# Ledger of designs, part 93: VHH binders against q9y6x5

Target 1, 379 residues: q9y6x5
Amino acid sequence: LPPKLLLVSFDGFRADYLKNYEFPHLQNFIKEGVLVEHVKNVFITKTFPNHYSIVTGLYEESHGIVANSMYDAVTKKHFSDSNDKDPFWWNEAVPIWVTNQLQENRSSAAAMWPGTDVPIHDTISSYFMNYNSSVSFEERLNNITMWLNNSNPPVTFATLYWEEPDASGHKYGPEDKENMSRVLKKIDDLIGDLVQRLKMLGLWENLNVIITSDHGMTQCSQDRLINLDSCIDHSYYTLIDLSPVAAILPKINRTEVYNKLKNCSPHMNVYLKEDIPNRFYYQHNDRIQPIILVADEGWTIVLNESSQKLGDHGYDNSLPSMHPFLAAHGPAFHKGYKHSTINIVDIYPMMCHILGLKPHPNNGTFGHTKCLLVDQWCI

## First folded at step 3 (VHH)

Design l5 (framework vhh_7uia_1)
Fold by ESMFold2-Fast, scan of step 3:
Structure l5 (fold): chain B 379 residues (1-379), chain A 125 residues (1-125)
Amino acid sequence: as target 1 above (379 residues)
Amino acid sequence: QLQLVETGGGLVKPGGSLRLSCVVSGFTFSKYAMAWVRQAPGKELEWVSSISTSGSYTYYEDSVKGRFTISTDNAKNTLYLQMSSLKPEDTAVYYCAAEYDWYGRYDTSYTFDPWGQGTQVTVSS
């Protein structure tokens, strides 16, 4: 009987929410499993990049999903929701569901994880749902559990994506205790529903379950805006991505654009591509633009207008506010173990080990996660 | 530069229907996601619905799901909100809004500041 793994993402679940709010269902899950208190994600701290890093074990410059909005300088293609299913954008890496299907006689299932509805290296997830935000968590869970229990070849890797608490984090900001308490309680109830469904179907004892997220959230304000139009006329550049990391494609000399931007605001850093800090691992890809602007935490880059976002992410990945957590339960994991920190790229080689797959070359370090696993000695 | 003009509001009885339109000018339509937001008497601005830059992804507030449909006509640079089964609680001034960098897929945005003049919807007997 091959090992099975369900990977669940609650988008935008900031790690310190666990310490500031009550999660009775999640705490019961952790008591019987493991908790990693902080996961250091990749830069930029956005949904598409980090979800793809989780399933490939690669930094963004290596897997090619470098932002939620992209332009490829070599092919002159623009990434948009009308072409986000073009394999071109996803083919710079091999995600774990492709590895799972190609190495063994196994199936993969997906409820809306980024990339799972795209044929990557001519392989699409065996079972999947097209992205639709209106589909309930219950319907996603019903499909995943049906596929886990009723597939041949067996589904051994399954993914489940949910948009909250990211959507509410943007709308209310993470410091809105009243609204965030309500939203996070609902998420905890969904975790309770997940566990109960798996128990009722006889899946719970033999299934490895990872609950994680792609990034955190920080508070924004109308008092913390960077007006890009006050720095440079828009006729000098094409804007590829705006906030909090602006991707600038110059229409004139790059040095002239850089000089107009570099001292415009004390609350953003301006980088020529070759000067982007090495620690970001955000330089060696044609989809990274010649000039990148990085706003300070809680600052929003705007085009002579107000920002409606009360919360945002995308900021420096060294910021604890940008970090998610990881909790896991199942036969592969210790019970009641807490670990401080791992890198988000470490999740991929750990998942490959659990599934008995040979990982593709990646930026993760298996040693960082071995103490979570019952079949490993961490001394 | 960017101009948004809303029309289509009016007085309607509960259970009725209205279609709101927002004509957009001064920008490249394919670079903007569009939203409808509303303000009821004595209340704060409330996000109603959003549509991605291509029109491929739509998002709705829970109270309007199944009753309202957002759509775009790129040839006419026009955003629509088809409203059915209207309730007294839907009474509000409806505004359209544009957001430059929201692509809709895996990123939900709640834009509250209107750029248009608004159109009044009143649901009463």
Scores: ipSAE 0.043, ipTM 0.531, lowest interface PAE 6.5, mean pLDDT 89

Design l6 (framework vhh_7uia_1)
Fold by ESMFold2-Fast, scan of step 3:
Structure l6 (fold): chain B 379 residues (1-379), chain A 125 residues (1-125)
Amino acid sequence: as target 1 above (379 residues)
Amino acid sequence: QLQLVETGGGLVKPGGSLRLSCVVSGFTFSKYAMAWVRQAPGKELEWVSSISTSGSYTYYEDSVKGRFTISTDNAKNTLYLQMSSLKPEDTAVYYCAAEYDWFGRYDTSYTFDPWGQGTQVTVSS
């Protein structure tokens, strides 16, 4: 059977944090493994979309999770916390845990990775935890390691998700070095706990571990607000998503709504769906609305209100502030190797290769990750 | 006109309990995520707890976990905070707040602005 793989996400872990703060446990992990300094995520740079891109290798327009708040124009369904476990939203792609279970009759395990508590194509992760933010990292880790050691068929793919440093990034902003230092030290301690637990259980030498994130974080301010209510009256549109990418569903003529928005703020780009830049790969899905507004980095779109959010993400995926990193350790990976950049969609075909799975058609390029792997030639 | 009215504050001894209420008027309560935010004397606003739009997900600041419980009654357009095992550090003005277009699950951007007038909680011997 192919090697085992544990995929870990620390939500909102901006790549530049690695250069501005001390991570002794993470640095020990990297020293005997690999580091990708920047991972270019998909647009929009939000939690649900990018977590699903990691495990499908697809752009958001292709996998269908196009935002954290969505409206499907064909079925007239609204995505919300009352229906976020409806398979309808997740069925436009096949995530790696489904492929893992169906191609080789292997098991998958999940500690709260987005989508793992949803039956996708009638397949749910063999072992999983329903999402509950109150569950400690230790409890998530205990369950994952127990399932990795004590499962039949064997767990060969496991995921573990943690909400920080995203929550603190929003609250304090990435420029608050005092508060972010405390948060990031706690995360490094959790990485230390992870490695210690895997060593104690005899898993460390034979398990491939990837530590990554879905996006970064940028500094916001009360001085950088775009008041949408100053641009257009509520009677003219339905708001599907607000900031920093607003999704506008017109109630009147689309051109009239576009003209009211087009020149409202110098810090916001307004696109008709057909005019969304090709480089975003954010156009070909019924869940992408007829008009989207894209705020400039650090600007927040509001509805005649203030925002105490000092950090945010969702911005242009070319911005380094939006980029996470990827670190990995295990028998599949070189030791002490650093790589500059990969695309977030490249993670999926790399993981399929490690597990011996045939990838579903995807937007990743296996060649971009070859230098990380011991069984591949670099270039 | 949007209006949030907080009640239930008061003076209580350490270890005591209080129940805060926030009555909401002027908008469709069940379409907003709701939060409790506090401001202690001489300190910045601190988020305490949030509840998602449908009530399916609740979140708590680390220092109040296990002591405070957030809940809603959509039929009464009312947000509650049940506070137990109160400490002197919990002394603050408590505000309720709402945020449009936030549903809570995996979305940790719960930095709610206070919309209400506040209710004073004082924990002293």
Scores: ipSAE 0.272, ipTM 0.600, lowest interface PAE 3.2, mean pLDDT 90

Design l7 (framework vhh_7uia_1)
Fold by ESMFold2-Fast, scan of step 3:
Structure l7 (fold): chain B 379 residues (1-379), chain A 125 residues (1-125)
Amino acid sequence: as target 1 above (379 residues)
Amino acid sequence: QLQLVETGGGLVKPGGSLRLSCVVSGFTFSKYAMAWVRQAPGKELEWVSSISTSGSYTYYEDSVKGRFTISTDNAKNTLYLQMSSLKPEDTAVYYCAAEYDWLGRYDTSYTFDYWGQGTQVTVSS
């Protein structure tokens, strides 16, 4: 009987929410498990890139999902909702559910984690749900627990994805205490439901559970807009991605486009691809455009004078507002242990260790997470 | 000028049908997610329906599922809302809204950068 792991993501769960709101169910989970207070995500701090980094242990330039909207200059394909299930986009890495199924007689299960409804290297999770935002958390949980409890070969790796608090973070902004309190209380209740379901089914004591997220959220404002149309005529470029990281594909001379943009706003940085800071690990991929614009925290790049976003993410990954947390419970984890910070790419080699899998080459460092694990020493 | 212009509102009897149209200008339509949002008298804004940038994914508020259909015509830069089996509770000002580069899958913010002026739908008599 191999070890089992359930990986749960609540999209857009900023680490600082744990400090400012009450989470009785999550607190009970942490009391008998571990908490990593900040997870330093990859750049850009968006949903598709960071969810894929969690399960591959790779920077975005290496796994190829470099944004939620992207263009591949070699094949001239656009990543969009019409082709986001094309394996072409996902085949630059091997996610953990593929490795799990290929190394031994094991199955994987997925309730809507990004990429799990795509055959990657001709392998798809043994059990999965196609993405549908209308499917309740309860239905996703019912399917995952059914698959964990009654599968042959056994399901040893399972994923569960939920859209909140990201959607509400965008709508209300993270500084709206009243609305965010309501939303976060509902999430805490879902965590309570998850734990109770696993206990009821006899899975709780022998299952490793990780609860994490892909990014945080920062407050935006109508007072913090960068109007791209005031900098450059749209006839000079194709816009691949807009905010807060704009991806610019020039239609004319690249240097001329760069010169029109470079001094447009004191609240964004303009980079030629080769000048993108090394610390971002966001350069060596055909899907990264010749010019990128990076807005300062809380600033929104627009094509006119207005935005309705009160919260956003995608900003510099050094910003604490962009960081999620990680909590875990199970036989592999210490009880009542708090850790300050890990990198999001470190989660993959830790999960491989728990499952007894040989990891593919990756950018994570197992040493960063070994202090969380009962079978390891932390110096 | 970036603008969204709604047409097709009016007075209709319960059980009737109505088609709202929103003509979009000033940007490449297929790069924007589109939505219909309504506001009933004395109530907050209520999201009704969204369609992803390609039109591959559609989303509906529970109260309108099976009665309303959202669609786009990229050649005409037009968003539609086909409304059937209308109820007095559907009486509201309907707004067309757009957000750049929303994929629909996994990036469901329901916050929109561009809004139309609204069109009144009244279901009565």
Scores: ipSAE 0.339, ipTM 0.686, lowest interface PAE 3.0, mean pLDDT 90
Fold by OpenDDE, second read of step 4:
Structure l7 (fold): chain B 379 residues (1-379), chain A 125 residues (1-125)
Amino acid sequence: as target 1 above (379 residues)
Amino acid sequence: QLQLVETGGGLVKPGGSLRLSCVVSGFTFSKYAMAWVRQAPGKELEWVSSISTSGSYTYYEDSVKGRFTISTDNAKNTLYLQMSSLKPEDTAVYYCAAEYDWLGRYDTSYTFDYWGQGTQVTVSS
C-alpha cells in the first residue's frame, strides 16, 4: 500500500503555547510520535504565504504568494482571502497535492487548505472543500477521513485546515490567559476528535499525520500604533497591505514617498524593495511592492482608523512569537522524539520523502528532518 | 465624516423576524469587513456576524447560525442582518461595525475600527 499523509494546520498556534498550556490530547499524540518545538516560518509571517511554503518548500519570493493581500501592477489583479481563486497567483509554484496526483497517479484531498480549491497548473485536488468558515471541524474531518478511507485512486495526501487559535489570538491577544486557555482547550479537544476518528476508522496505525501551524501571535496594544497619515498624504500612494508589514505602491516618485516614510516611526523599518534584508528572502518577486514598511514586534501600522486588535502576526520571522510547532505521528516517524527547530520550508522535502515523491526544486533541507524519520540516520 | 447608522430594530415576538440595516457614509465597503455585534443588558459585547469586503465570505456566531443572514448592497452602501426565528436571548442592542480588512482574513469579532450607535432589538412574548 502506498504511504498516506494527512497534513493538519491550526492557524496561528504559537509554539510556546505548548509550554504554557495543557494539551492532554496533543501531548499524547506527541508521546507516540515526534515534536519539533519551534518551526521558523517564512517572511512575512502570514497565513496564505506560510501555508503555501509548507506545501511547496519555497520562500515567498519564489512561490509568489507574498502576502494575504497582493496586487499585480501589470495585470491590475488583486489577491485577498475573498479573491484567491485565480490560478494566476498560485502557478508560480507546484504544491505537493498536485505533485502527488501527477507523479504517481494518486488522489489528493483537501479541507480548506489555502490554494486547494483552485486549479494549479491545470490540476485541482481530486477531493476538496471550498473554503467556508462556517463549516465545522467535524464536517471537515469527516470528509477528509472518508476520502482517505474510500477513494480510487486512493487518497495518499490530504490537508485539513482550521482557523483557530488565530482568530482568538487576534481578538484576545496571546497574553490573555483566561480566554486563550479556553480556546486552546478546544483545539486540544479537536485533536482528540481527530485521533479518535482515525482510530475508529482503522487509519491511525498506517496513516502519517502532521499537526502544525503557519505562524504564532504577538501581543498588540493601542499604545503601540504607527499612524501613516501623520507622515504622508494618502493621495501619494496606494496601500496594498497594511500591518505589520505594509506594502506601499507610490503614486508619485518612489524616492519622495520613501523620504516621507523613512522617519515616520522609530518602531518601523522602511525598505525600498532592493534594500529588503536578504535574510527575509523577500525581494525577488514582482508582487512585492516598491516600498515595504515593517513594524517592530507588537506595533501596529494604522491609518486614521484606530485598530483595536490585541494580537497580530506577520512580523519578522526570526521572532519566537511568530514561530509555530510541528508534531507528527505514523509509521514514518519515531516515537517519543523531540527536536528543537526546523525551517518551515523543510517540511516539503520531508513530506515528499514520506510519500515517495520527487520534490520540485525547493528551499528546504531534507537533512533537517532526518532525525524525525525511522528510515533515516539522525544527523 | 464616516458614519454607521443602524435601523430596523424593534419589538418582536419569539419566532418572529427582523431585518436590520446599516447605512454607511464616509467610506466604501471595498476595504472594510463589516460586522454585527450585540450587547444584552448587563452582558459583554457579543460578536454576531461578519462579512468580508467582497461579500464572498460570511461568518456567524454558533448561536445564530441558520437563523441570521448577513449581506451587503454595495450600490446602497448598506449592510444587512436578516434575523429569523428570533428568541428572547437575542434581545440586545445591535451595532454595526467596520474593520479595515487588510490582514487578508477574518480574524476577530471584537476589534473594529468604526461603530454605529446601535439599534434595539427586543424579543418578548
Scores: ipSAE 0.000, ipTM 0.280, lowest interface PAE 12.8, mean pLDDT 92

Design l8 (framework vhh_7uia_1)
Fold by ESMFold2-Fast, scan of step 3:
Structure l8 (fold): chain B 379 residues (1-379), chain A 125 residues (1-125)
Amino acid sequence: as target 1 above (379 residues)
Amino acid sequence: QLQLVETGGGLVKPGGSLRLSCVVSGFTFSKYAMAWVRQAPGKELEWVSSISTSGSYTYYEDSVKGRFTISTDNAKNTLYLQMSSLKPEDTAVYYCAAEYEWLGRYDTSYTFDPWGQGTQVTVSS
């Protein structure tokens, strides 16, 4: 029977939460597995882009999901929740579940991982759940474990997505120790439930499990707002995305719009598309707008309004507050190994190796994850 | 300018039902994610429910799940909150709120600033 992998994401799980809160169940998972303390995610540090980078091994400019709100300059299509299942947005890359189904006679299963309910290159996850935030973690886990045991062809790649601690991170902010402690304890209990369920079903010893996240969270404040309306009049541009990375489509000369924005706030950087820092790998795609505004950590861009967000993400991917972690357990992984940092795009070629799949061209480096794996030489 | 007008509040007995409405004017309604937030006297603002720009995705605070339903009528630029099985602890001023942010199905903030003057809901015997 082929190797199996379950990929679990807890949205917005900032890496340093592991140092500031107690996680007895996660620590037991790590003691018999591996921990990567920091995962350097892709820019922008948002949910859709980073979840798609995990499963494609590509920077956002290469896989085409460049933000949670997008405009394609060539086709003049707008990405929104009314068309987020249009394959057009997702077809610039081949995610691992598609490769799993096409290269091998195998099935994939998904509990709400972004993109799994979309036919990408005419291939949709063999088993999937339509997104519904009201569906419990237990129900998602029950479906995934049922599909792992009762599928033909066999499910060899499965994904499970959970919205916390991101939702609470936005609501309370990561510095609210009382509320975040409660939320993170609940997450740890869910990890305990996951392990217990896999053990009861006889899956635990033969299943590779990765627990990771797409980004972190930083503290925001009503004292750290950038009012875009004080910089430029609405008649000059179309707003494609707002905060903390604003995507500006000029209605007049690009240089005039740039000049009105460039010195408006000391707490944001204003870039013409060609001047976006190379280290972001956020330039070579028609869905990246002619002018991008990048707010400093903890600053929120608004349109003459307040913001109740006490936490946010999307900021510079060099910031440790934006980094998630990765923990893994299973026959492919060493036991008790700790690694400092990998890039989020490195997860894809590692997963392809575990599953015996030939990866599509990608931006990850397999060498960065070799020390995690029992069948690799690490000196 | 975005203007929000909330109506539909009133006095109701425990177990009763109310339908709140918020009429939006000044901007294209369908470009905004919409929410209901509430505030009881002497308490902080509490997020109740949100609906995505298209109306495809809805989100609820745990205490109202299964009892409240958020919906939109884009042709009428109106946001609704259908409230059932009302409890005394639901007593609050309910505010309509809007954010120029696509919340999508995977990016929920659960935090919206009220724009309007609100509508009072009182649940008592």
Scores: ipSAE 0.186, ipTM 0.614, lowest interface PAE 4.7, mean pLDDT 89

Design l9 (framework vhh_7uia_1)
Fold by ESMFold2-Fast, scan of step 3:
Structure l9 (fold): chain B 379 residues (1-379), chain A 125 residues (1-125)
Amino acid sequence: as target 1 above (379 residues)
Amino acid sequence: QLQLVETGGGLVKPGGSLRLSCVVSGFTFSKYAMAWVRQAPGKELEWVSSISTSGSYTYYEDSVKGRFTISTDNAKNTLYLQMSSLKPEDTAVYYCAAEYDYLGRYDTSYTFDPWGQGTQVTVSS
């Protein structure tokens, strides 16, 4: 029987939540599996980019999903909710479910992971759910487990996506102990439901399960706003993305726009595209705009308006507040092992190894995840 | 000079229907996601429903699912909320709100500030 893997994402699950709240079900999962305490995600630390990095092992400049809102300078297309299923946006990489399906006698299943409802390189996930945020965790879990048990060719790679704790993190902020405690307890209960369902269906002992996230969350405030309208008039540029990383397309000379922005606030950095720090790996793609603005942690860029956001993400990926964690359990993984840090792009080559797939060229390093795996040597 | 003007509220009996309208001016309607937010007497603002920038995706608070429908008319720069099977708990001032460049799918970072005076909905128990 081929090895099987279920990849689960709880959007916006900051790594430090594990230290400040109790997760009895997640802790039982980790006790018989592995924990990576911090996963260093890719820049920008947003949902679409990082979910696609997990399944491709590529930086955003390489896989082409460079933001949740983007503009392609060559084709003049705008990425929005009206065309986010256009394969054009996703075709710069090959996600793991496509590779999995192109191997002999394998299927993939997806409960709403970003990109799984798009035909990428003429291949769509064998079983999938169209995105609908109103569909319960239980319904997503029921579909995924049914497909894992009742598919031909067999489902060997499955994904499951859940919107929390990201939605509550934005609404309440990560420092709201009362509200976040309630939300995180609910998530832990969902993890308990997941494990119980897999046990009842006879899947638990032979299935590899990864629980991870795309990014963290940081506290924002009405006292930490950067008003872009006080810096520059709207007639000088087209705004492609706003906060906390603004993507600026100049309507006049680029240097003139840059000069109007560069000293506007001590709480943001302004970069010409070629001056974006190399450590971000955020430069070599036509969807990255000529000027980007990067707000300091906890600062929100606005257009002469207030912001009700008490939490946000998208900030510098070196910030621990932006980091998720990774927990895993199954026949491929050690039991009771704790690891400090991996890069989010390292998850893809690890998953390819577990499934016996040849990875496409990627930015991950298999050596960084070897200590998690029972069939690998770690001193 | 952004302006939102809400209308369509009124007094209705339980089980009744109302259609709220919000006329928007001073910005490019197609660049903003729109939402309905309500405030019951003595309570905090509660998000009710939102519609993405293109109108392709709609989302609803659990208590209003199946009863309320959000829609837009881009030619009229108008947001609507069709309310049916109204309950006493729906009694509130309803405000419309906007968020720049909201994607809709997977993007839970939206927050909506009311800018207008609102329209009062009263459901007689």
Scores: ipSAE 0.248, ipTM 0.589, lowest interface PAE 2.9, mean pLDDT 89

Design m1 (framework vhh_7uia_1)
Fold by ESMFold2-Fast, scan of step 3:
Structure m1 (fold): chain B 379 residues (1-379), chain A 126 residues (1-126)
Amino acid sequence: as target 1 above (379 residues)
Amino acid sequence: QLQLVETGGGLVKPGGSLRLSCVVSGFTFSDYYMAWVRQAPGKELEWVSSISSSGSTIYYEDSVKGRFTISTDNAKNTLYLQMSSLKPEDTAVYYCAKEGRYWSGDYESPYYFDLWGQGTQVTVSS
């Protein structure tokens, strides 16, 4: 029997929520599995980039999904998560479900994970759901478990994506304890439903399950706005992405645009592309614009308007508020083991090892996850 | 008999350019990822670049991005590495390899290259 893996993402689940709220179902899952307390994600700390990093093991400059809104300077194409299904955007990497299907006659299944409803290198997930935010967690779970039990060739890799607590994190902010407590309790109940469903179907003891997230969340405020219109006139540039990382495409000389921006706010760093800090690994891709603005934690870049969001992400990936966690259970994993930190790119080579797949070249380090696995000698 | 034969190495001044070629025989390389790997004197093997069987998916080690270009000619069963803006630290023996191995910080990865060429020496010095 080939090993099986279910990868679950709860969007925007900040790591320290685990210490500030009660999660009886998740704690029960962890008790018989492993917990990584912090996952250091890739920059920028946004949904599409980090979800693609999880399944490719690559920095954003290498896999090509560099933001939720993108412009490619070579082809002159524009990307938005709401309206673009062009495989062009996803073809700079090979995600794990494609590798899974091309090696050893295996199937993949997907419930809403970013990229799974797009043919990538002419290969689409064997079973998938077109993205629709109105589809319930229960329906996504029902489809995934049906495909895990009733497929030929067998589904060995499955993904499940859920939009919370990200949506509520934006609406209420992570410091709203009353509203966040309610939201996080609902998520814990969904984890309980997931475990119960897998037990009822006889999948629980032989399935590897990873529960993780793409990023965290930080508190924003109407008192922490950067008005870009006070810095520079709209006629000088095209705006590719706004906040908290602004992607600026100059319509005039790049140095002139840079000079107008560089001293505009003490709460924003302004970088020419070649001056972006090496630690971000956010430079070597045509979809990264000539000028990038990076707001300080909790600051929002606006265009002469107020922002209604009380929480946001996309900030510096060194910030603990941007870090998710990773929990896992199954035959590949130790029981009751706690680990402090891994990089989000390390998840991919670990998953390849569990599934017996040969990984594509990647930025992850398998050694960082060895201590989680029963078949590995921890260095 | 499966073989990879590298050519194109030599002595070049800093800032110069070289083009390495790897001729593949005994198999159709369009079925596999191909890679360039280098070893500098007294250092570990370092993965440089990989290219997919279709030639469209390409990966580079960070220190060579923007300076090196990997490409294939499927009709000639040949892999190329165009090197520009060469630096003294690029001095190494360059190997062509079948199926991708990468520098991960975990050198003992079970996902190895299963076929290596003899290597070609690149020396960058004034």
Scores: ipSAE 0.000, ipTM 0.095, lowest interface PAE 23.8, mean pLDDT 86

